# VH-VL binders against Acid phosphatase 1 (APS1): the designs that were tried, part 2

Target 1, 240 residues: Acid phosphatase 1 (APS1), of Solanum lycopersicum (Tomato) (Lycopersicon esculentum) (p27061)
Amino acid sequence: TENLNSHVFPRPLIIEYPEKQLRDELKCTTWRFVVETNNLSPWKTIPEECADYVKEYMVGPGYKMEIDRVSDEAGEYAKSVDLGDDGRDVWIFDVDETLLSNLPYYSDHRYGLEVFDDVEFDKWVENGTAPALGSSLKLYQEVLKLGFKVFLLTGRSERHRSVTVENLMNAGFHDWHKLILRGSDDHGKTATTYKSERRNAMVEEGFRIVGNSGDQWSDLLGSSMSYRSFKLPNPMYYIL

## First folded at step 1 (VH-VL)

Design b8 (framework fv_bepranemab)
Fold by ESMFold2-Fast, scan of step 1:
Structure b8 (fold): chain C 240 residues (1-240), chain A 122 residues (1-122), chain B 112 residues (1-112)
Amino acid sequence: as target 1 above (240 residues)
Amino acid sequence: EVQLQESGPGLVKPSETLSLTCTVSGGSISSYYWSWIRQPPGKGLEWMGTIYYSGSTNYNTAVQSRVTISVDTSKNQFSLKLSSVTAADTAVYYCARLRYFDWLSPDAFDIWGQGTMVTVSS
Amino acid sequence: DIVMTQTPLSLSVTPGQPASISCKSSQSLLHSDGKTYLYWYLQKPGQSPQLLIYEVSNRFSGVPDRFSGSGSGTDFTLKISRVEAEDVGVYYCMQGIHLPYTFGQGTKLEIK
């Protein structure tokens, strides 16, 4: 009769759930949800208790199903757009974790548990061997075929231009209108500021940014936003 | 395609512990809540408890002191133990999946096992 | 505990005629999230219960459109527009707004 009451507060003032405690698996699913919805920022590394969860997500069907869904929705939107007859409708793609996967690098660096090491990452980039994300390659080919101009807008440094071009072409990407990397004037800017400034320049040139694909909110938010944005998941790292 | 099957003894003596197992086939036990619901002969349904595949449980206060639900993810099974049984525990015991129809709360029992009859008698 | 009360306890219907079952809860099932946590189940003779309606009015997969749910707050109704022989069984309403989950006492539907 005096048994534990799981209903601490009177109805209807608060919602009550049947589960009393969260396990690490539920905590990590919740953590991933809040980072993907931009409710947790900034952060440097994944929670230690979620290291196994993030690894299983990234190498398992979860990640693949989610990037497939994002790309499919983007493709449907692209097909629905009535393009102007002036050739000024643009789709912007981020590169890292949007077109190219750095998963081979992150598999050797604990899938986001290690603090980012720019020297080691630069060595990986210089190899030029990052594989394509298949669903993004399909979307890329579809928007080109529909008549969009493609701009590639990356946080990679201008010093990596030649290897980035080689890697993109070897991964199946070609026929972009422009590849934009960080110049010396962009040193120290947040990705949000840098990418906003580059989108501002596109709009000033008379382009209409119809779609934008990226794995970070910093790829998608700020000024001169696309008519529609498509965010790929990335629980391994955060870019401001 | 996902199916649940209860297994356990058909007859249990008063004061003993009832042990039932539910086997999940055609899908993974992971990422769902799993429940036990019983039905005494000629009466209605009584929820006994729910477990998340990771081990978190909620029990009906009417049986809380006697009931334990556990999960074995390696066998794709979850189990009910009910101690100190009496004739009042005679019922058909169902295992069932509790599903989210939205992301906010576990919502409804969408898949049920066939049920297993348990009689408490000497 | 929330008490769920069904009326009638039993009814007999001629095939093709409509049937209506009432369910009343001892407190509101409307949550501050805007959702109402009311569900309907059918238990056919010798079978396990099966989900018919979730969140007051949504038909579960494979449930014929002759079944409809309605209501708000504490008063809910399940209607069958044209009863068929396969609809025989005991119907239960259930609340899922807070623990413990509770069911109505059941309504037995028979064919005349």
Scores: ipSAE 0.000, ipTM 0.390, lowest interface PAE 19.8, mean pLDDT 87

Design c1 (framework fv_cixutumumab)
Fold by ESMFold2-Fast, scan of step 1:
Structure c1 (fold): chain C 240 residues (1-240), chain A 123 residues (1-123), chain B 108 residues (1-108)
Amino acid sequence: as target 1 above (240 residues)
Amino acid sequence: EVQLVQSGAEVKKPGSSVKVSCKASGGTFSSYAISWVRQAPGQGLEWMGGIIPIFGTANYAQKFQGRVTITADKSTSTAYMELSSLRSEDTAVYYCARDRGYYDSSGYYFDYWGKGTTVTVSS
Amino acid sequence: SSELTQDPAVSVALGQTVRITCQGDSLRSYYASWYQQKPGQAPILVIYGENNRPSGIPDRFSGSSSGNTASLTITGAQAEDEADYYCNSRDSSGNHVVFGGGTKLTVL
C-alpha cells in the first residue's frame, strides 16, 4: 500500500530572513564590516540608512573599545620586536583619526553622511584644537620608550605644518623623527600612491618600517609596507 | 591658557534644586569633556558625572543617576550641573574639571580644575 | 572609595622617599592618575596615565603600576609636599570615574 506516508523526498532548504528591525540593524553592521575589511568599492558618503548607526558607533563604546584593542595589540607586537642596535627601526603613524580625532568637526557634519567639504575641514584644522586619541597616545609613548624612531605621515598639506605641529604638541605628542605632509608635487596623488612614495624614501635611507598605524587602508597598503600594520576603525569616510 | 570659572556660593533648603555653572576660557571647550566632582567637609573626592559639549552627551555616576543633570552651552563655553531633591548630606564644595577621559585609554584624568562652588543645604 | 583603596595616612622624613599606594581590580585594566590637594584649594594633577607629569610638576614625582596596584613615589620629599593625595581611575565598566579615599602625607 502506497499513500502520502510512504513519500520520502529531500525537502528544499527554506531560510527565513530575520524580522525587519533585526534585518535593518544587521545591514549596517554588515556594511561596516565590509568597509573595515577593504571589500567595498571606493565611496563618498555612508549609506543614509546607517547614519544613526555610524553616529552611535563613533560616540559610543564601540569605537572606543576597538581603538583600544588595536593599540593594545600594536603595543604587544612592539614589545616583542628585537630592535637593531643602529636606531633604524621605525614606527609610522597617520595623524587624522589615528593620533588626532576630528570628531568635533564630524559631529557638525553628520558623521560621514555629508560629502566631504575640504574648505570647511581646512578651517577646522587651522583651529589646532583636535584632541588626542588616548589609546594612540599611549602606544606612541610606548614605542618611543622601546627605542623606535617615529615618523608621522599625513595627507595634510604643507600649508598646515605649523598648526599641525602645535596641535600635536598640545595633544601630548613629541619627539618624532619627521613629520611628513603633502607638498606641491603630491597634488592630485591618491593617498596610497603618496604614502607609498614616502615609505619608499624611508627604506632607501636605510630605515626598517617595523610598524605602521592608520585608519585607512591607503595608510597601510602599497609599496614598502611595514612588517606589521595596525588599522584603526573609521566608518565615517574613505580615502583612496 | 585654560581657566575654569565657577558661579558663586549657594545656600538652599532641603528638597530644592541647585544649578552651578562653569565657564571655560582658553579656547578648548568643545574639544574636551567637563566633569563635576564634589567634596563634602572633611571628606574625599566624589565624581558625579561629565559631559562632552560637542555631542551634548552626559554620563552620570550611578549614585546620582536621576538626581543630577549636566548640560553645556557651546556658544558661551559654559557647563552646568543641576542637583535636585537636595539633602543636608549634599552640603559640599562642587568642582568642575576638564576631563581628558573620552579620548584617553590611560583612564580619566582632570588637568584643569575650577576653584569650587560651596553649596550649603540648611533649613 | 571602596572600589579604590588608599591608606588614610603616611609619613616621610624630609629628603627621604615615600610611596603612596592605590589598590583596586579596575587598575588591572586602567591606569591611575594622582592629585595633590592642600587645605582650602582645588586638587592639582601631579601624575596621569601611569607616569606622565604635567608641565610644572617637579621630577621628584613619579608613578608606577603593577597588577591591581598603582603607586605614587616622591623621591626626596620636601616640606611643600605635605598634602592629601588622591588616586583616580575608571570603574570596572570603564565608563565611570572612581577616586580613592585619599592619603594624608605628613613630612616630618
Scores: ipSAE 0.006, ipTM 0.482, lowest interface PAE 11.1, mean pLDDT 86

Design c10 (framework fv_cixutumumab)
Fold by ESMFold2-Fast, scan of step 1:
Structure c10 (fold): chain C 240 residues (1-240), chain A 124 residues (1-124), chain B 108 residues (1-108)
Amino acid sequence: as target 1 above (240 residues)
Amino acid sequence: EVQLVQSGAEVKKPGSSVKVSCKASGGTFSSYAISWVRQAPGQGLEWMGGIIPIFGTANYAQKFQGRVTITADKSTSTAYMELSSLRSEDTAVYYCARDEYYDFWSGDYGMDVWGKGTTVTVSS
Amino acid sequence: SSELTQDPAVSVALGQTVRITCQGDSLRSYYASWYQQKPGQAPILVIYGENNRPSGIPDRFSGSSSGNTASLTITGAQAEDEADYYCNSRDSSGNHVVFGGGTKLTVL
C-alpha cells in the first residue's frame, strides 16, 4: 500500500528474521556455510548444538557432494591451463582432509566436538591407515596426467615422514615431486605462515604455482598464492 | 584375493538371539565396508547394516535399529552380525558382503565379494 | 516403504536388448549398483557407480541414469543372463543402503 511505499527508499531494507523454529533449523547450516566461506575467527570445537548436524554432514551426502564438486571444478580448471614446456607448473595438495581422510579418528572423537588432542591424533597418524578421499585421488591423477608437478605440503611433522609416505602410497597416491612437512625451524609457526614460507621457496626455485587444494584457509592464503585455489569443506576443526 | 567364509546354519527359538560370523581371507580387511544383507525364502535382498572395520562404527537400516548389532575384529579379520528378539519373519539366508569398490566419500561402491550365506531358521 | 522400485518381471528374446529399470528419488543424488542372482547362489555385482564393470563381467552389461531412474542394459542377451536382477543405492539421507525389489529376467 501507500504507507509501505513511503517508507521504502530512505530506510535500510527490512528483512523479517525467520520464525524461531525455522531459524533454529537453519542455525547449523548457516554456521557451517559462513565459517567455511568467510574464514571466521579461530574456534576450538564445533557448536555443541550442531554436533548431530556435523556428523550427518561428514558421513552423509553433503560432504561427499561438496568435495566431488570442488574436485570436478579444479579438474576443469587444470584442463584449461596451457602448461609451459619446462616442467615447472605445480599443483599443491594439502594432505589431511584433502588427500587423506582422518574421519576414522574423528568418528571416535565426536566429529569436532572434542578439543583437539595432538597426542591422540599423532598415534592415529602413526597407524598409517587413513583412507583416500576418492574425488581428490581422481583430481590428483588427472593433474599428473596433464603434466603438472605435484607438491604435497602438510602441517605434519618431519617425524611422521615415513608413515605419511607409506599411507599416501597405500591410499593410491604416487609420483609426487616433493612431500614437504614441518621441520624443527617451523616450530610455533601458524599454518598460514609455514605454508606461505614454503610456497615462497617454490617460487624462488622457479616454480609456477598454478593450483592449490586444501581444506583450510591457512592452506590457501598468505604469500605466493596459487593462480587458482580450491577449498575443500571441513567443519570439524579450524587451523590458524 | 579376498574370500568371505560364513558360520554354519542356525535354528533358533522366537525371542532368542543369533550371532553370525564372516571371516575374510586374503587381501586387506580393515579398509573395506562389510555389509549384512538378508533374503527371506522367495523374497528380495534386504540391507541390514554395515561396518567399516577401520572406523569401528556400524551403520544400521532403520527397520533393524535396536535389534541388530554389527561388529568387526580386525585382528581376526572377522565381522559379526547379531540379531536379537527373533521372530518367524527373521527366517532367511544372511549374507555378508564386502564393498571392494566402496569409496567412503564418493559412494561409487558395490558389494563385489559375497559370502555363501548362513541360513537362520526361527521355529515357532 | 521401499525407496527403490523395480518391475517384478521382464522377458527378452535371445540376442535382443533388454533394459531393467530402478526408480527412486535418491537416484537423483546417488548412483545405482546392479546385482545378478541365480537360484541357490549369492548375488554377483555386475555394475557399480552408474556404469563401471567389475573384472570378469561381459561388456554387454551397461548402466545409465537419468533423473530419478537408473537402468541396467543387457545388449545381445544370452541364455546365462536369465536371473534375478537387483539395484541398490543409498537412501535419501545417504546414510543407509536400500535394494530394489528385484526383476526376474526370462530369456526366451
Scores: ipSAE 0.000, ipTM 0.433, lowest interface PAE 15.2, mean pLDDT 85

Design c11 (framework fv_cixutumumab)
Fold by ESMFold2-Fast, scan of step 1:
Structure c11 (fold): chain C 240 residues (1-240), chain A 122 residues (1-122), chain B 108 residues (1-108)
Amino acid sequence: as target 1 above (240 residues)
Amino acid sequence: EVQLVQSGAEVKKPGSSVKVSCKASGGTFSSYAISWVRQAPGQGLEWMGGIIPIFGTANYAQKFQGRVTITADKSTSTAYMELSSLRSEDTAVYYCTRGGYKYGSGTYFDYWGKGTTVTVSS
Amino acid sequence: SSELTQDPAVSVALGQTVRITCQGDSLRSYYASWYQQKPGQAPILVIYGENNRPSGIPDRFSGSSSGNTASLTITGAQAEDEADYYCNSRDSSGNHVVFGGGTKLTVL
């Protein structure tokens, strides 16, 4: 309504966007992009309205094309690095959704729509049958050939060490320098804190963390970060 | 060294509420789960709920749903447990503890506060 | 949801082996952890994730599980082991933590 005292309170200058239908069509594409790229707020399940989108992305060509791209870019970076002659240049790999795919498990659990069930996931882990991500296996072999030491840094418990070793070897991964799992002193810590502490220890031992591959920002951020980090997509779950 | 320092003993009337605090020192507060466990005189341990401060979301035992509220203030590294509509059976020692019911983590509690005695009497 | 059951009391002679048990259907699906509590003190974690010991816990403490039963074993019991012992795990939904009723261990 018109101001009766002859005062004009100007409308704030704001940007206006196209019709609602266009915004609705982009909702799930936008959600996946911003959670992956901008590390937006922690979440426990995917948005229900995006369930079909996430499933199609994970089982379709989208996921494969993106992990291929990340691995190719990481490989080019690795080839560009002049390694020291002391054998202390390191590449860190996360395990779950980085080297091994839990997609068979998540296909039976609605691709991120269900709240995480650690007991059911542990049963899956104990089978030791998670398949390799082919593009990551290729990168893994390339960094070994180039002379990097490979450290595997996983949020899996020490309790699962033997089955994790068996699964990795059956999936084609060999010759890592060290496999680091969560010990008794690491429980209750966020993945960011736990992985930062382990990277701090590596640096204090004289290693140079040249590259780091992981599907979560918690694999990559914190203290003692790698010279270059390579984030694989994972819209099915978020780990703090 | 991690220490959990709890607020002092409370005496409350039936129908009132109580808010117990737990200040964490040593280590990083926001990166760890904080739970509340109570113990009535001569009785066993009972989990009430917990929070991961960085998420700001709490999880509660069904028995306490609607009566208990667990919060965290990251700026002061302090977690709180508020219990409303107090009854005589709420007389107990209330412990805060660090440890996890988060993704992929066990349900074990590695550090405990000394406990806060809450007495509900007429 | 299901509860965890412990015997209220157990006794062991000094230097002998004692087994404290925790039983519940949720233990078929979830790991048990064990706590020691002495009078007037807060509990102390002694075993977690079935059979892991925190730093500082003597190796005479061990855990095991089979079916719906978890066990805490103390091999060569010492006088200072006299205490109440509690198990905990998740309830059948997996969403909440539950404790056993506790077992009072007397070392004779």
Scores: ipSAE 0.006, ipTM 0.436, lowest interface PAE 13.7, mean pLDDT 85

Design c3 (framework fv_cixutumumab)
Fold by ESMFold2-Fast, scan of step 1:
Structure c3 (fold): chain C 240 residues (1-240), chain A 122 residues (1-122), chain B 108 residues (1-108)
Amino acid sequence: as target 1 above (240 residues)
Amino acid sequence: EVQLVQSGAEVKKPGSSVKVSCKASGGTFSSYAISWVRQAPGQGLEWMGGIIPIFGTANYAQKFQGRVTITADKSTSTAYMELSSLRSEDTAVYYCAREGYSSSWYRAFDIWGKGTTVTVSS
Amino acid sequence: SSELTQDPAVSVALGQTVRITCQGDSLRSYYASWYQQKPGQAPILVIYGENNRPSGIPDRFSGSSSGNTASLTITGAQAEDEADYYCNSRDSSGNHVVFGGGTKLTVL
């Protein structure tokens, strides 16, 4: 127990930075960093001045390079884990913007600039044509090969179960242990609360959540967190 | 449309090994698990094992564990099944089949090869 | 020994309904899929995951399950439905695949 009030405080020294001009690209790079580090307050749409930035990031090499890096790091971690011999080591994957890309939908809705329209998004989901994120498909197959059980934990409604299964299988995903969607009793819960409750149930059943992949902090934070979490970038939307 | 093309008939002696190939044409080979299912003359279907080609994860039925090896070559979109220590009761038609519909609750084979006849005789 | 049991043979009159059954403890936990096999041919998937039809399969084919029993129903059997029918499921561990012994359907 140190009494810091008795210490002499040095005269304040403040680091000085070169003069910097504000420009939209630098502002938007900074905004995206703050979003991805969970330092931004909850938000509903991207900043208008960042619309072009977000589009170029999502369809360009930036997004591809970052999801590749996150998946590669997750794969290296998975290889480093000593699995138990009881088959109870689990990797959790979120679905939307983690295994399946809704980029075709968002390309017609300005990549996050429009307020979310649940009716239009449901029509897209029911088509069952969302493509796989290749980096995540690779990771998915790697964790299966290593002996992990895979749980898919999605904020999609139970009413979308059949089309979600069809879409996942057509996109190349197979052999998951369980696909968990929101039931009627999950209606109105935040994603953080809903996913925490489902992870609590897994732990109570005796599973060890070794890894968890998602594009939202609400996929990863809360109770019964994985031993390691891997967050894919997503600047287009935010879910509590 | 995806098709699975299998290698030709084989006649083998007891104690030898056989390696059957299954080449996928059309569609994405690596995105689906490929299983091997055999059928002895006048008998039913028997699952031997399967592989996820992209990462080579093989899973074997207990009866064949230690005697069957399932592999995949992504560059040629070809899966292989090698069965060793052959005996007369291994005489069968060997099918490869794609697991086009699978989940935590079922594994179903939507596309099948035409089968490869393997005869084990002295 | 097989984990899934099917009767070896069943007959149905043309245009009538037939039910083929598959029984085993794994069916309490997993869904059955069904295959049609004609002589000298590879099997064809007719029902997957209890009661889903692949594209091109006639709507006279349907599936159901209760407890440890799964059923394939053919409503209004046609001559072309004469074949061997196999069920499959995940085994009790969930890690492997098992097939039933097959049922030979004769259309009279």
Scores: ipSAE 0.000, ipTM 0.406, lowest interface PAE 17.4, mean pLDDT 87

Design c4 (framework fv_cixutumumab)
Fold by ESMFold2-Fast, scan of step 1:
Structure c4 (fold): chain C 240 residues (1-240), chain A 124 residues (1-124), chain B 108 residues (1-108)
Amino acid sequence: as target 1 above (240 residues)
Amino acid sequence: EVQLVQSGAEVKKPGSSVKVSCKASGGTFSSYAISWVRQAPGQGLEWMGGIIPIFGTANYAQKFQGRVTITADKSTSTAYMELSSLRSEDTAVYYCARGSLRFLEWSPYYMDVWGKGTTVTVSS
Amino acid sequence: SSELTQDPAVSVALGQTVRITCQGDSLRSYYASWYQQKPGQAPILVIYGENNRPSGIPDRFSGSSSGNTASLTITGAQAEDEADYYCNSRDSSGNHVVFGGGTKLTVL
């Protein structure tokens, strides 16, 4: 019989542009992706056209779901690691936007649309009431139970040591091996340089940096990097 | 230490194309991005575009979109800038410059090493 | 384009302080870098990432930023500082690089 069926060759993929309102929404989603993949040069504030987007992300399910995912993946990695019995396996945590949330402060300062004001932020820090990020607290407790030593490495000044300890303990964090803040010798250093130097010191002392959690690429990059790094999202600000 | 060596001066007729080369030496080509910046006589600096050689990704300034093509050959550590449909106002010195690379950053905003420039003259 | 605006010319007396300014809305979001260019030469990076100096750049050069304005300050200007100075940064989209129009510095 005659063949009644055609043999059809595949057609190229046709991609159509979205409607204007959807296209405008995608601009800010794309911007945030570029921020979180370290594809923007250093910046001071979020784009004005993305102010509503960043606010909705930070106070909505998006931020919560992403920090939960990062912490869950970090926990699975931690469980997979065979620790030495010498007590020298370390997990490093950044503090701000990693263990403690400054979202109450940023909600009064337009979620990154305002240039950072160190005087105003210092007043907030001295209040000692920043809440814990729940998924990070869970991860923190889990790595301690697994036998990791925890180092807290923060860009906060030594002058804030007492209130930072108080805030961390009130938020549920305990039993860290060392809390490292910026001393006078660290004045003027980028966060990348400062944190690299502190990690170099840990390695020189014989510690193995197995994991490192932070919200800035400057928490994770540089010298003496961890075996695995876990980056929490933060579209509100950038630290070099 | 890194040095950028550019190809020699060109004289072109309107409507033709020019392709300028930029060869990196002394450093790891794949660790950097290469930008192209031009300067017309007595005028300021104008960014045309850049490429990240390890990713093959190029980005162009809106003004040059559609008539500039930036490419890189990792095996020879050489970047190229081709400008088509030349006009008299394209007469300029064309510089290549190295930028810091941060993962998939398309277009680094500062350039720490510059080539000496290639003069392109467009005349009839 | 004119996304970053610089004064076309400034003068300073030898040994005095001069401030060169770059203005644009994108500077609210992105740091500026600064380049020195002498006649017949390629530009030289003098400041990047707000206030970082490449090796070999004298410490009399510094950068600062506030709102939509970035500034290059030369404290104790020398004769060899006479040059054109350009700022650059990202455009408002963050996807492209833009330069200011340049400032011609005369050291009197």
Scores: ipSAE 0.000, ipTM 0.397, lowest interface PAE 19.1, mean pLDDT 85

